VH-VL binders against Protein DJ-1 homolog C (DJ1C). Designs and how they scored, part 8

Target 1, 167 residues: Protein DJ-1 homolog C (DJ1C), of Arabidopsis thaliana (Mouse-ear cress) (q8vy09r84to250)
Amino acid sequence: KKVLVPIGYGTEEIEAVVLVDVLRRAGADVTVASVEQKLEVEGSSGTRLLADVLISKCADQVYDLVALPGGMPGAVRLRDCEILEKIMKRQAEDKRLYGAISMAPAITLLPWGLLTRKRTTGHPAFFGKLPTFWAVKTNIQISGELTTSRGPGTSFQFALSLAEQLF

## First folded at step 20 (VH-VL)

Design D3 (from D1 with heavy chain I59V)
Fold by ESMFold2, fold request of step 21:
Structure D3 (fold): chain C 167 residues (1-167), chain A 117 residues (1-117), chain B 112 residues (1-112)
Amino acid sequence: as target 1 above (167 residues)
Amino acid sequence: EVQLVQSGAEVKKPGASVKVSCKASGYTFDDYYIHWVRQAPGQGLEWIGGINPDTGNTVYRRKFQGRVTMTADTSTSTVYMELSSLRSEDTAVYYCARDYPEGFDYWGQGTLVTVSS
Amino acid sequence: DVQVTQSPSSLSASVGDRVTITCRSSQSLVDNTGDTYLSWYLHKPGKAPQLLIYEVSNRFSGVPDRFSGSGSGTDFTLTISSLQPEDFATYYCMQYIQFPYTFGQGTKVEIK
């Protein structure tokens, strides 16, 4: 099972690391990819993270799951990465699993147009940016191939849900 | 078995209000959306609006904005639609329908609302 | 707003006939996940509407296989491969990509 976890400057460290660690422990082949021009990025709380590859190396790969951590400006860095946008749109079009936690549903997925008729949750501070009719306040929300969750406090639940769906 | 059961027919005078209920059973009420659709005599189907029972958030077609209110009572698994300032052109059969993800998959039996003097 | 228009407004056919109804939308009903949000409903006098087809071509549970849907983007078709007496009804398409959701004006199918 192949998983992509992209990171950028200002990525939320708890969400990223818990996601990677839980999925690797579940037996997934997890690739951590930087959307920046360097493998090393500073997270939102000052932790330095080292990615496995740059996102450009991932452009033509097929993943069983692509999972997005949140964080500010991390979610914005992911949103503005054209390669990642194409990967994610292809993931959704091919009906393969994808996920987003915390700020990423509202900040990253919504501008990409990937939340049409999707029942979604997200970070409480950004809940109002989600499509009002569709948004829900669950800790974990599965809507087709999309899984969303609320923030650092639900990171383990999010990662475990994705692992369960993946295996 | 998914079932939506609506309240009975109503006769109202112009200017009055009507409140139609839609009681859901056979599924987890908060996991789905409820929409209201009406059909006036000789006319097609017209979407009125919808409600998310999990949050209480609503969306209404603009022509009904200000006259329609949709609410949900999760303790009784019931959605209500109240239409105020009734006019003769509001005479119609009103349906509730469950949505998500397969469009409007289950419908109530319909409630005839007649507005006449 | 997205508008959908059906053709024909009515038709008469014999039992066993192949019947087609078309629905055209004023804009694409495809989202960025590749899903297309066009559904078909059957409505008989005195009864609630019934979902037949969702996302263009998927039969809802319990719908006979003589009903099929097809189309792309803005042009959609409902086909009844062998019309049965119980298929007397008015058929509606609905776009549900964005609010307000809108129905076609309906196609009344009368059995000869």
Scores: ipSAE 0.707, ipTM 0.890, lowest interface PAE 1.3, mean pLDDT 94
Fold by OpenDDE, last read:
Structure D3 (fold): chain C 167 residues (1-167), chain A 117 residues (1-117), chain B 112 residues (1-112)
Amino acid sequence: as target 1 above (167 residues)
Amino acid sequence: EVQLVQSGAEVKKPGASVKVSCKASGYTFDDYYIHWVRQAPGQGLEWIGGINPDTGNTVYRRKFQGRVTMTADTSTSTVYMELSSLRSEDTAVYYCARDYPEGFDYWGQGTLVTVSS
Amino acid sequence: DVQVTQSPSSLSASVGDRVTITCRSSQSLVDNTGDTYLSWYLHKPGKAPQLLIYEVSNRFSGVPDRFSGSGSGTDFTLTISSLQPEDFATYYCMQYIQFPYTFGQGTKVEIK
């Protein structure tokens, strides 16, 4: 199973690393891709992360799962990456799994129009930015091919849920 | 089996308020959404609004904003729709319906609300 | 608001007839995942409406095979391949891609 975990400046390190590590331990082929101009990026808490490839190398790849970590300005950097947007839209259109945690649902997926009629959870601080009618307060929420979660504290549960769905 | 059971018919005077209940059973109450739809005599179906029982968040059709209030009681798996400042044109059969993910898949039996002087 | 217009407003048919009802929306009902949010309901007087079709072409559980939905974007069709006595009713399409949800004006299918 092929998994994409994109990262950028200000990506939440715990969310990203837990996703990558748990999914790899589950047997997935996880690619960490940088949406920046370089492979090394500094996370939201100052920890440097090293991507495997630049996101441009992922443009034509097909993934079984794309999981978006949160963090600021990480979620914004992901949102503003046109290549990633195209990847994610194709992912959703093809009904392949995708996930977003923390503020990623509100900051990244929502602007892409990928939360239409989706039961969605996320970071409490950004809960109000979600379509409030559809938003839920669960730690992990599955809505079709989309899985969302709240933040670093729920990262393990999030990653495990994705692994369970993937395999 | 999924069931939505509504309260009985109401007769109200103009200016009064009416509160219709919709008791849900046969499924996890806060995993779905409840909407209200009405049909006035000789007219079609009209969406009024909806509620998320998990959060209590609501969405209302603009024409009803300020007059309609939807609430949910998770302890009794019941949704309420209260319509105030009733007018004769509010005379209709009111339905609650469960939503998600497949549209309005289950409906209440309807509640006739008659507003007359 | 998204406007939804059905055609015809009424029709007369006999048992066994093929019946076609159309619904047109003022804007696309397709989201960015490719899902199209148009549903069809059957409504008889004194009864609750019943879901027939969701997302254009998916029959709801228990709905007979004679009911089918088709269309894309803004133009949709409900087809009853062979009208049965219990099918005489008013049919409504509904868009539910965005609030407010809006129904077509309805199509009354009457016995000829």
Scores: ipSAE 0.908, ipTM 0.953, lowest interface PAE 0.5, mean pLDDT 96
Fold by OpenDDE, fold request of step 21:
Structure D3 (fold): chain C 167 residues (1-167), chain A 117 residues (1-117), chain B 112 residues (1-112)
Amino acid sequence: as target 1 above (167 residues)
Amino acid sequence: EVQLVQSGAEVKKPGASVKVSCKASGYTFDDYYIHWVRQAPGQGLEWIGGINPDTGNTVYRRKFQGRVTMTADTSTSTVYMELSSLRSEDTAVYYCARDYPEGFDYWGQGTLVTVSS
Amino acid sequence: DVQVTQSPSSLSASVGDRVTITCRSSQSLVDNTGDTYLSWYLHKPGKAPQLLIYEVSNRFSGVPDRFSGSGSGTDFTLTISSLQPEDFATYYCMQYIQFPYTFGQGTKVEIK
């Protein structure tokens, strides 16, 4: 199973690393891709993360799962990456699994129009930015091919849920 | 078996308020949404609004803004729709319906609300 | 608001007839995931409406296979391949891609 975990400046390090590690331990082929011009990016808490490839190398790849970590300005950097947007829209259109945690649902997926009629959870501080009617306060929320979660504290549960769905 | 059971018929005077209940059973109450739809005599179906029973968040049709209030009681798995400042034009059969993900898949039996002087 | 227009408003048919009802929306009902949010309901007097089709072409559980839905974008069709006595009713389409949800005006299928 092929998994994409994109990262950028200000990516939440716990969320990203937990996703990558748990999914790899589950047997997935996880690619960490930078949406920046460099492979090494500084996370939201000052920890540097090293991507495997630049996101441009992922443009035409097919993934079984794309999981978006949060963090600021990481979620914004992901949102503003046109290549990633195309990947994610194709992912959703093909009904392949995708996930977003923390503020990623509100900051990244929502602007891409990928939360229509989706039960969605996310970081409490950004809950008001989610479509209020559809938003839920669960730690893990599955809505079709979409899985969302709240933040660093729920990262393990989030990653495990994705692994369970993937295999 | 999924069921939505509504309260009985109501007769009200203009200017009064009516509160209709919809008790849900046979499924996890807060995993779905409840909407209200009405049908006036000789008219079609009209969406009124919806509620997220988990959060209590609501969405209302603009024409009902300020007059309609939807609430949910998770302890009793019951949703309420209150309509105030009733008018003769509010005379209709009111339905609650469960939503998500497959549209309005289950409906209450309907509640006739008659507004007359 | 998204307007939904049904045609015809009424029709007369006999048992065994093929019946076609059309629904047109004022804008696309397709989201960015490719899902199309158009549903069809059957409504008989004195009874609750019943879901027939969701997302254009998916039959709800228990719905006979004589009911089928088709269409894309803004134009949709409900087809009853062979009308049965219990099918005489009013049919409604509904868009649910955005609030407010809106119904078509309805199509009353009457006995010829």
Scores: ipSAE 0.907, ipTM 0.953, lowest interface PAE 0.5, mean pLDDT 97
Fold by ESMFold2, last read:
Structure D3 (fold): chain C 167 residues (1-167), chain A 117 residues (1-117), chain B 112 residues (1-112)
Amino acid sequence: as target 1 above (167 residues)
Amino acid sequence: EVQLVQSGAEVKKPGASVKVSCKASGYTFDDYYIHWVRQAPGQGLEWIGGINPDTGNTVYRRKFQGRVTMTADTSTSTVYMELSSLRSEDTAVYYCARDYPEGFDYWGQGTLVTVSS
Amino acid sequence: DVQVTQSPSSLSASVGDRVTITCRSSQSLVDNTGDTYLSWYLHKPGKAPQLLIYEVSNRFSGVPDRFSGSGSGTDFTLTISSLQPEDFATYYCMQYIQFPYTFGQGTKVEIK
């Protein structure tokens, strides 16, 4: 099972690392891709993260799951990556799994137009940016192929839910 | 088995309010949305608005904004639609319908509201 | 707002006939995941509406195979391949990509 976890400057470290670790322990082939110009990026709390590849190397790959960590400005860096946007739109169009935790649903997925009629949860501080009618306050929310979750405190449940769906 | 059961027919005078109930059963109430649709005599279907029972958040068609209020009572798995300042043009059959993910998949039996002049 | 327009407003047909109803929207009903949000309903006098087709072409549970939906973008079609006596009804399309949700004006199918 192939998984893409993109990261950038200001990515939330707990969300990213828990996601990668849980999925790798479940047996997934996880690629950590930097959306920046270099493999090493600083997370939102100052942790240095080293990606496996740059996102440009992922453009033509097919993933069974693409999962987005949050963090500010991490979610904005992901949002502004055109290659990642194309990957995610293709992921959704092909009915393959994708996920977003914390700030990423509101900051990254919403501007990409990927939340139409999707039951979505996200970080409490950014809840007001989600489509009001559709947003829910669950810890983990599956809506079709999309899984969303709330933040660092739900990172294990988020990753485990994705692992269960993959296998 | 999914079922939506609405309250009975109502006869009201112009200027009054009506509150129609829609009791849901056979599914997890908070996992779905409820919308209200009406049909006036000789007319087509008209969407009024909807409610998210998980949060209580609503959306209303502009022409009903300010006159309609939708609420949900999770303890009884019931949604309500209240329409105020009734006019003869509000005479219609009012339906509740469950939404998500398959459009409006289950409907209530309908409630006739007659606004007599 | 997104407007949807049906044609014809009414039609008469015999049992066994192939019936086609069209629905056109004022803008695309396709979202960025590639999903298209148009549904079809059957409504008989004195009964609640019934969902027939969702997301353009998916038959709802229990809907007979004679009902099919097709289309893309802004142009959609409901087809009844062999009209049956129980198919006398008014048919509605609805767009549900964005609020307000809107129905077509309806197509009354009369069996002659």
Scores: ipSAE 0.726, ipTM 0.897, lowest interface PAE 1.3, mean pLDDT 94

Design D4 (from D1 with heavy chain I34M)
Fold by OpenDDE, last read:
Structure D4 (fold): chain C 167 residues (1-167), chain A 117 residues (1-117), chain B 112 residues (1-112)
Amino acid sequence: as target 1 above (167 residues)
Amino acid sequence: EVQLVQSGAEVKKPGASVKVSCKASGYTFDDYYMHWVRQAPGQGLEWIGGINPDTGNTIYRRKFQGRVTMTADTSTSTVYMELSSLRSEDTAVYYCARDYPEGFDYWGQGTLVTVSS
Amino acid sequence: DVQVTQSPSSLSASVGDRVTITCRSSQSLVDNTGDTYLSWYLHKPGKAPQLLIYEVSNRFSGVPDRFSGSGSGTDFTLTISSLQPEDFATYYCMQYIQFPYTFGQGTKVEIK
């Protein structure tokens, strides 16, 4: 199973690393891709992460799962990456799995129009930015091909849920 | 078996308020959404609004904003719709309907609300 | 608001007839995932409405095969391949891609 975990400046390090590590331990082929101009990316808490490839190398790849970590300005950097947007829209259109944690649902997926009639959870501080009617307060929420979660503290459960769905 | 059971018929004067209940059973109450739809005599179906039982968040048709209040009691799996400042044109059969993900898949039996002087 | 125009408002048919009802929306009912949010309901007087079709072409559980839905974007059709006595009722389409949800005006299917 092929998994894409994109990262950018200000990506939440715990969310990104837990996703990558848990999914790899589950047997997935996980690609960490930088949406920036270089592979090394400083996370939201100052920890540097090293991507496997630039996101441009992922443009024509097909993934079984794309999982978006949160963090600021990481979620914004992901949102503003046109290549990633195209990947994710195709992902959703093809009914392949995708996930977003923390503020990624509100900051990244929502602007892409990918939360229509989706039961969605996210970071408490950004809960009000989610579609108010559809938002839920669960730690893990599955809505069709979309899985969302709340933050660093739920990262492990989030990753495990994705792994369970993937295999 | 999913069931939505609504409260009985109501007769109200103009200006009064009515509160209709919808008791849900046969499924996890807060995993779905509940909406209210009405049908006035000789008219079609009209969406009033919806509620998220998990959060209590609501969304109302603009036409009813300020007059309608939807609430949910998870302990009794019951949704309520209160409509105030009743008018004769509010005379209708009111339905609760469960939503998600397949649209309104289950409906209550309907509650007739008659508003007359 | 998304306007939904349903036609015809009424029709007369006999048992065994093929019946077609159309619904047109003022804008696309397709989201960015490719899902299309148009449903069809059957409603008889004094009874609760019943879901027939969701997302254009999916029959709800227990709905007979004679009911089918088709269409895309803004134009949709409900077809009853062979009308049965229990099918005489009023039918409604509904868009539910965005609030407010809006229904078609309804189509009353009467006995000829």
Scores: ipSAE 0.907, ipTM 0.953, lowest interface PAE 0.5, mean pLDDT 97
Fold by OpenDDE, fold request of step 21:
Structure D4 (fold): chain C 167 residues (1-167), chain A 117 residues (1-117), chain B 112 residues (1-112)
Amino acid sequence: as target 1 above (167 residues)
Amino acid sequence: EVQLVQSGAEVKKPGASVKVSCKASGYTFDDYYMHWVRQAPGQGLEWIGGINPDTGNTIYRRKFQGRVTMTADTSTSTVYMELSSLRSEDTAVYYCARDYPEGFDYWGQGTLVTVSS
Amino acid sequence: DVQVTQSPSSLSASVGDRVTITCRSSQSLVDNTGDTYLSWYLHKPGKAPQLLIYEVSNRFSGVPDRFSGSGSGTDFTLTISSLQPEDFATYYCMQYIQFPYTFGQGTKVEIK
């Protein structure tokens, strides 16, 4: 199973690393891709992460799962990456799995129009930015091919849920 | 088996308020959404609004804003719709309907609300 | 608001007839995932409405296969391949891609 975990400047390090590590341990082929100009990016808490490839190398790849970590301005950097937007929209259109944690649902997926009629959770501080009617306060929320979660404290549960769905 | 059971018929005078209940059973109450739809005599179906039982968040059709209030009691798996400042045009059969993900898949039996002087 | 125009308003048919009802929306009902949010309901007097079709072409559980839905974007069709006695009723389409949800005006299928 092929998994994409994109990262950028200000990505939440716990969320990203937990996703990558748990999914790899589950047997997935996980690609960490940078949306920045370089492979090494500084996370939201000052920890530097090293991507495997630049996001441009992922443009035409097919993934079984794309999981978006949160963090600021990481979630914004992901949102503003046109290549990633195209990847994610195709992912959703093909009904392949995708996930977003923390503020990624509100900051990244929502602007892309990928939360229509989706039960969605996210970081409490950004909960008000989610579609008010559809938003839920669960730690893990599955809605079709979409899985969302709240933050660093729920990252393990999030990653495990994705692994369970993937295999 | 999913069931939505509504409260009985109501007769009200103009200016009064009515509160209709919808008790849900046979499924996890806060995993779905509940909506209210009405049908006036000789008219079609009209969406009134919806509620998220998990959060209590609501969304109402603009024409009803200020007059309609939807609430949910998770302890009893019951949704309520209160409509105030009733007018003759509010005479209709009111339905609760469960939503998600397949649209309005289950409906209450309907509650007739008659508004007359 | 998304306007939904249903036609015809009424029709007369006999048991065994093929019946077609159309619904047109003022805007596309397709989201960015490719899902199309148009549903069809059957409503008989004194009874609760019943879901027939969701997302254009998916039959709800228990719905006979004589009911089918088709269409895309803004134009949709409900087809009853062979009308049965229990099918005489009023049918409604509904868009549910955005609030407010809006219904078609309804199509009353009467016995000829």
Scores: ipSAE 0.908, ipTM 0.953, lowest interface PAE 0.5, mean pLDDT 97
Fold by ESMFold2, fold request of step 21:
Structure D4 (fold): chain C 167 residues (1-167), chain A 117 residues (1-117), chain B 112 residues (1-112)
Amino acid sequence: as target 1 above (167 residues)
Amino acid sequence: EVQLVQSGAEVKKPGASVKVSCKASGYTFDDYYMHWVRQAPGQGLEWIGGINPDTGNTIYRRKFQGRVTMTADTSTSTVYMELSSLRSEDTAVYYCARDYPEGFDYWGQGTLVTVSS
Amino acid sequence: DVQVTQSPSSLSASVGDRVTITCRSSQSLVDNTGDTYLSWYLHKPGKAPQLLIYEVSNRFSGVPDRFSGSGSGTDFTLTISSLQPEDFATYYCMQYIQFPYTFGQGTKVEIK
């Protein structure tokens, strides 16, 4: 099963690494892709992360899951990546799994227009940016093919939910 | 089996308020949304508003803002709609309907509210 | 607000006829995930409305095969392939892509 985890400058390290580790232990083929111009990016807390590939190499691939870590400005870097936006829109259109944790639901998915009628949770500091009627305060929320979660403290729960859905 | 059971018919005078209940069963109450729709005599269906039982957040059609209040009681799996400052044009059958993800999939039996001038 | 207009307002047909009802939206009902949020309801006097079709073309559980939906973007059709006596009702389309949710004005189907 193939998984894409994109990262960028200011990506939240716990959210990214827990996703990768849990999904690889579950048996998934996880690709870590940089949305920046180089493979090495500095996370939100100063940790140096090294991606497997640049996002450009992922443009024509099909993934069983695309999962977005949060972080600031990490979620903004993901939002502003046109290649990633196209990957995610096709993921959703083809009814394949996708996920976003922490700041990514409000900062990344919402501007892409991917939250229409989606029951969504996210980082407490950005909860007010989610569509008010639809947003919920659960730790993990599945809404069709979309799974959302709240932050570093729910990263394992988020990754385990995605692993369960992949089986 | 999903079931929505509404409170009985009401007759009210102009200027009064009415509170209609909708008791849900057969599903996890907090996982879905509840909406209210009415039909006045000789008219089509009109969406009034909705509530997210998980958060208590509501959304109302503009014409009802300031006159309608929707609440949810998770312990009894019941949604309420209160409409105030009633006028004759509020005479209608009021329905609750469950939403998500398939649109309005289950409906209550309807509650006739008659406003007698 | 998204406006939804429905036609005809009423029709009379014989048992066995193919009946079509149209619904037109003032803007696209397609979101960026490719989902289209148009549903059809049946409403009989003295009863609650019933969901027939969701997301343009999906029959709700228990809905007979004679009911089908089609369309894209802003133009949608409900078809009853062979009208039955129990199909006497008023039919409504509803857009549910954004608030306020809006219904078409209804199509009354009379069987003689």
Scores: ipSAE 0.698, ipTM 0.889, lowest interface PAE 1.4, mean pLDDT 94
Fold by ESMFold2, fold request of step 21:
Structure D4 (fold): chain C 167 residues (1-167), chain A 117 residues (1-117), chain B 112 residues (1-112)
Amino acid sequence: as target 1 above (167 residues)
Amino acid sequence: EVQLVQSGAEVKKPGASVKVSCKASGYTFDDYYMHWVRQAPGQGLEWIGGINPDTGNTIYRRKFQGRVTMTADTSTSTVYMELSSLRSEDTAVYYCARDYPEGFDYWGQGTLVTVSS
Amino acid sequence: DVQVTQSPSSLSASVGDRVTITCRSSQSLVDNTGDTYLSWYLHKPGKAPQLLIYEVSNRFSGVPDRFSGSGSGTDFTLTISSLQPEDFATYYCMQYIQFPYTFGQGTKVEIK
C-alpha cells in the first residue's frame, strides 16, 4: 500500500511523525515529500525534518493514501503547492483515500474546493473557517474517502483510522 | 430501520406560530443532518432549511430567515421547526428529511399545517 | 442561488412505456472532486417523498433497476425503462451542491 505524506516549512512535527511512524508500522510504503526546494524542512516547533524526496518526484505516482499534516505555516505551504493540489484532486476524483489533520482541512483542503458536502472536523482555532453547517466536533471524522482530525492530541487516532481503512 | 415520525396536523390563524417535531430512530442522530421541506397545495417541493444536530448550527432559505427557527434535542433524538407570523400561503405539508451522504434518503410522513381564518 | 428547471411539467403514459424526464441546472453541479450532486425523488400524494437516484446515476437502496439516471454538468435525465402501475407519481430533481438546496418544479406522470 503506498502513502504520501507531504511536509513543508512549519509542518506540525507531532502530526507528521505520528502519521509516518504508525503507517510504516502498519506495513505501508510511506513516502515523505518536501514541498519546498530542498529535502530538509524546519517544522513549526523548530524540528528539522528530512524528507525522502521532493514533491516533484511524486507528480505522476499513484498513492493508496495521501495524508496531510497541519501546522502553521505548514498548511499554507501545502496549500500553495500546485503539484500537491493536482495530486489531491486526482486522489479525490479517483475515489482513493485522503486525509487532513488540524489546520489542513480549513487551510489546505477548503481553498482547493475539496470539502463540498464533506462532514469535517479540524483544529479548534480554525474551526470557524470550515463550512459552518458541515463542520463537526468529533476527534476523527470519515466522510467518504476523506478522513479529518483535530490536532496533535488526536494524531494517533487519526493515523490508526487511516491504517484501518487502508488495510 | 431508519424512521422519522412527525407530530400531527395543525390548524392555525394568520399571525400565529406553529412548531412541528420530527423524532428520529434507527440511527445515530447527531451523525446526520436534518432538513425541512414543504409542499403547498398544487405546488412543488420547497426546501426551508436544515440543522446540524452535532453543533446546533442552522441554515435557512432566505425567504424564511427571521420567521423560522430549527432546534435539535439530542436526548430525545428530535428536531423541531417553528414557523412564526403565519400567512395563508404557509398552508402546506411539512416534511423532515435526513441528509448525508446521499441527499434526502429518509423522510418523515409529513405534517399538514393549515392557516385560515 | 442554483436553479434547476425540469421538463416536461406533466406527461401521460401507459404501463410498459419508456419515459424520460429532464432537469437543467443554472450552474455546474460538479465539485472539485468530480462528484456531481443531483438527485431524483418520487412523490405520491399522501405519502412521503422517496429518494430514487443520487449523484446523478446511483440507485438508492431498494430502487428497481428500471430507474436510471444520467447526465453531466448541467443537463440530467431520469429514465424509467418500462413504466409500472406504481410509478404513476410526481418526480422531482434536486441540486444539493450548495445552499439553498433547490428542487425542479416537478413532472407529473399520469395514466394514459
Scores: ipSAE 0.718, ipTM 0.891, lowest interface PAE 1.3, mean pLDDT 94

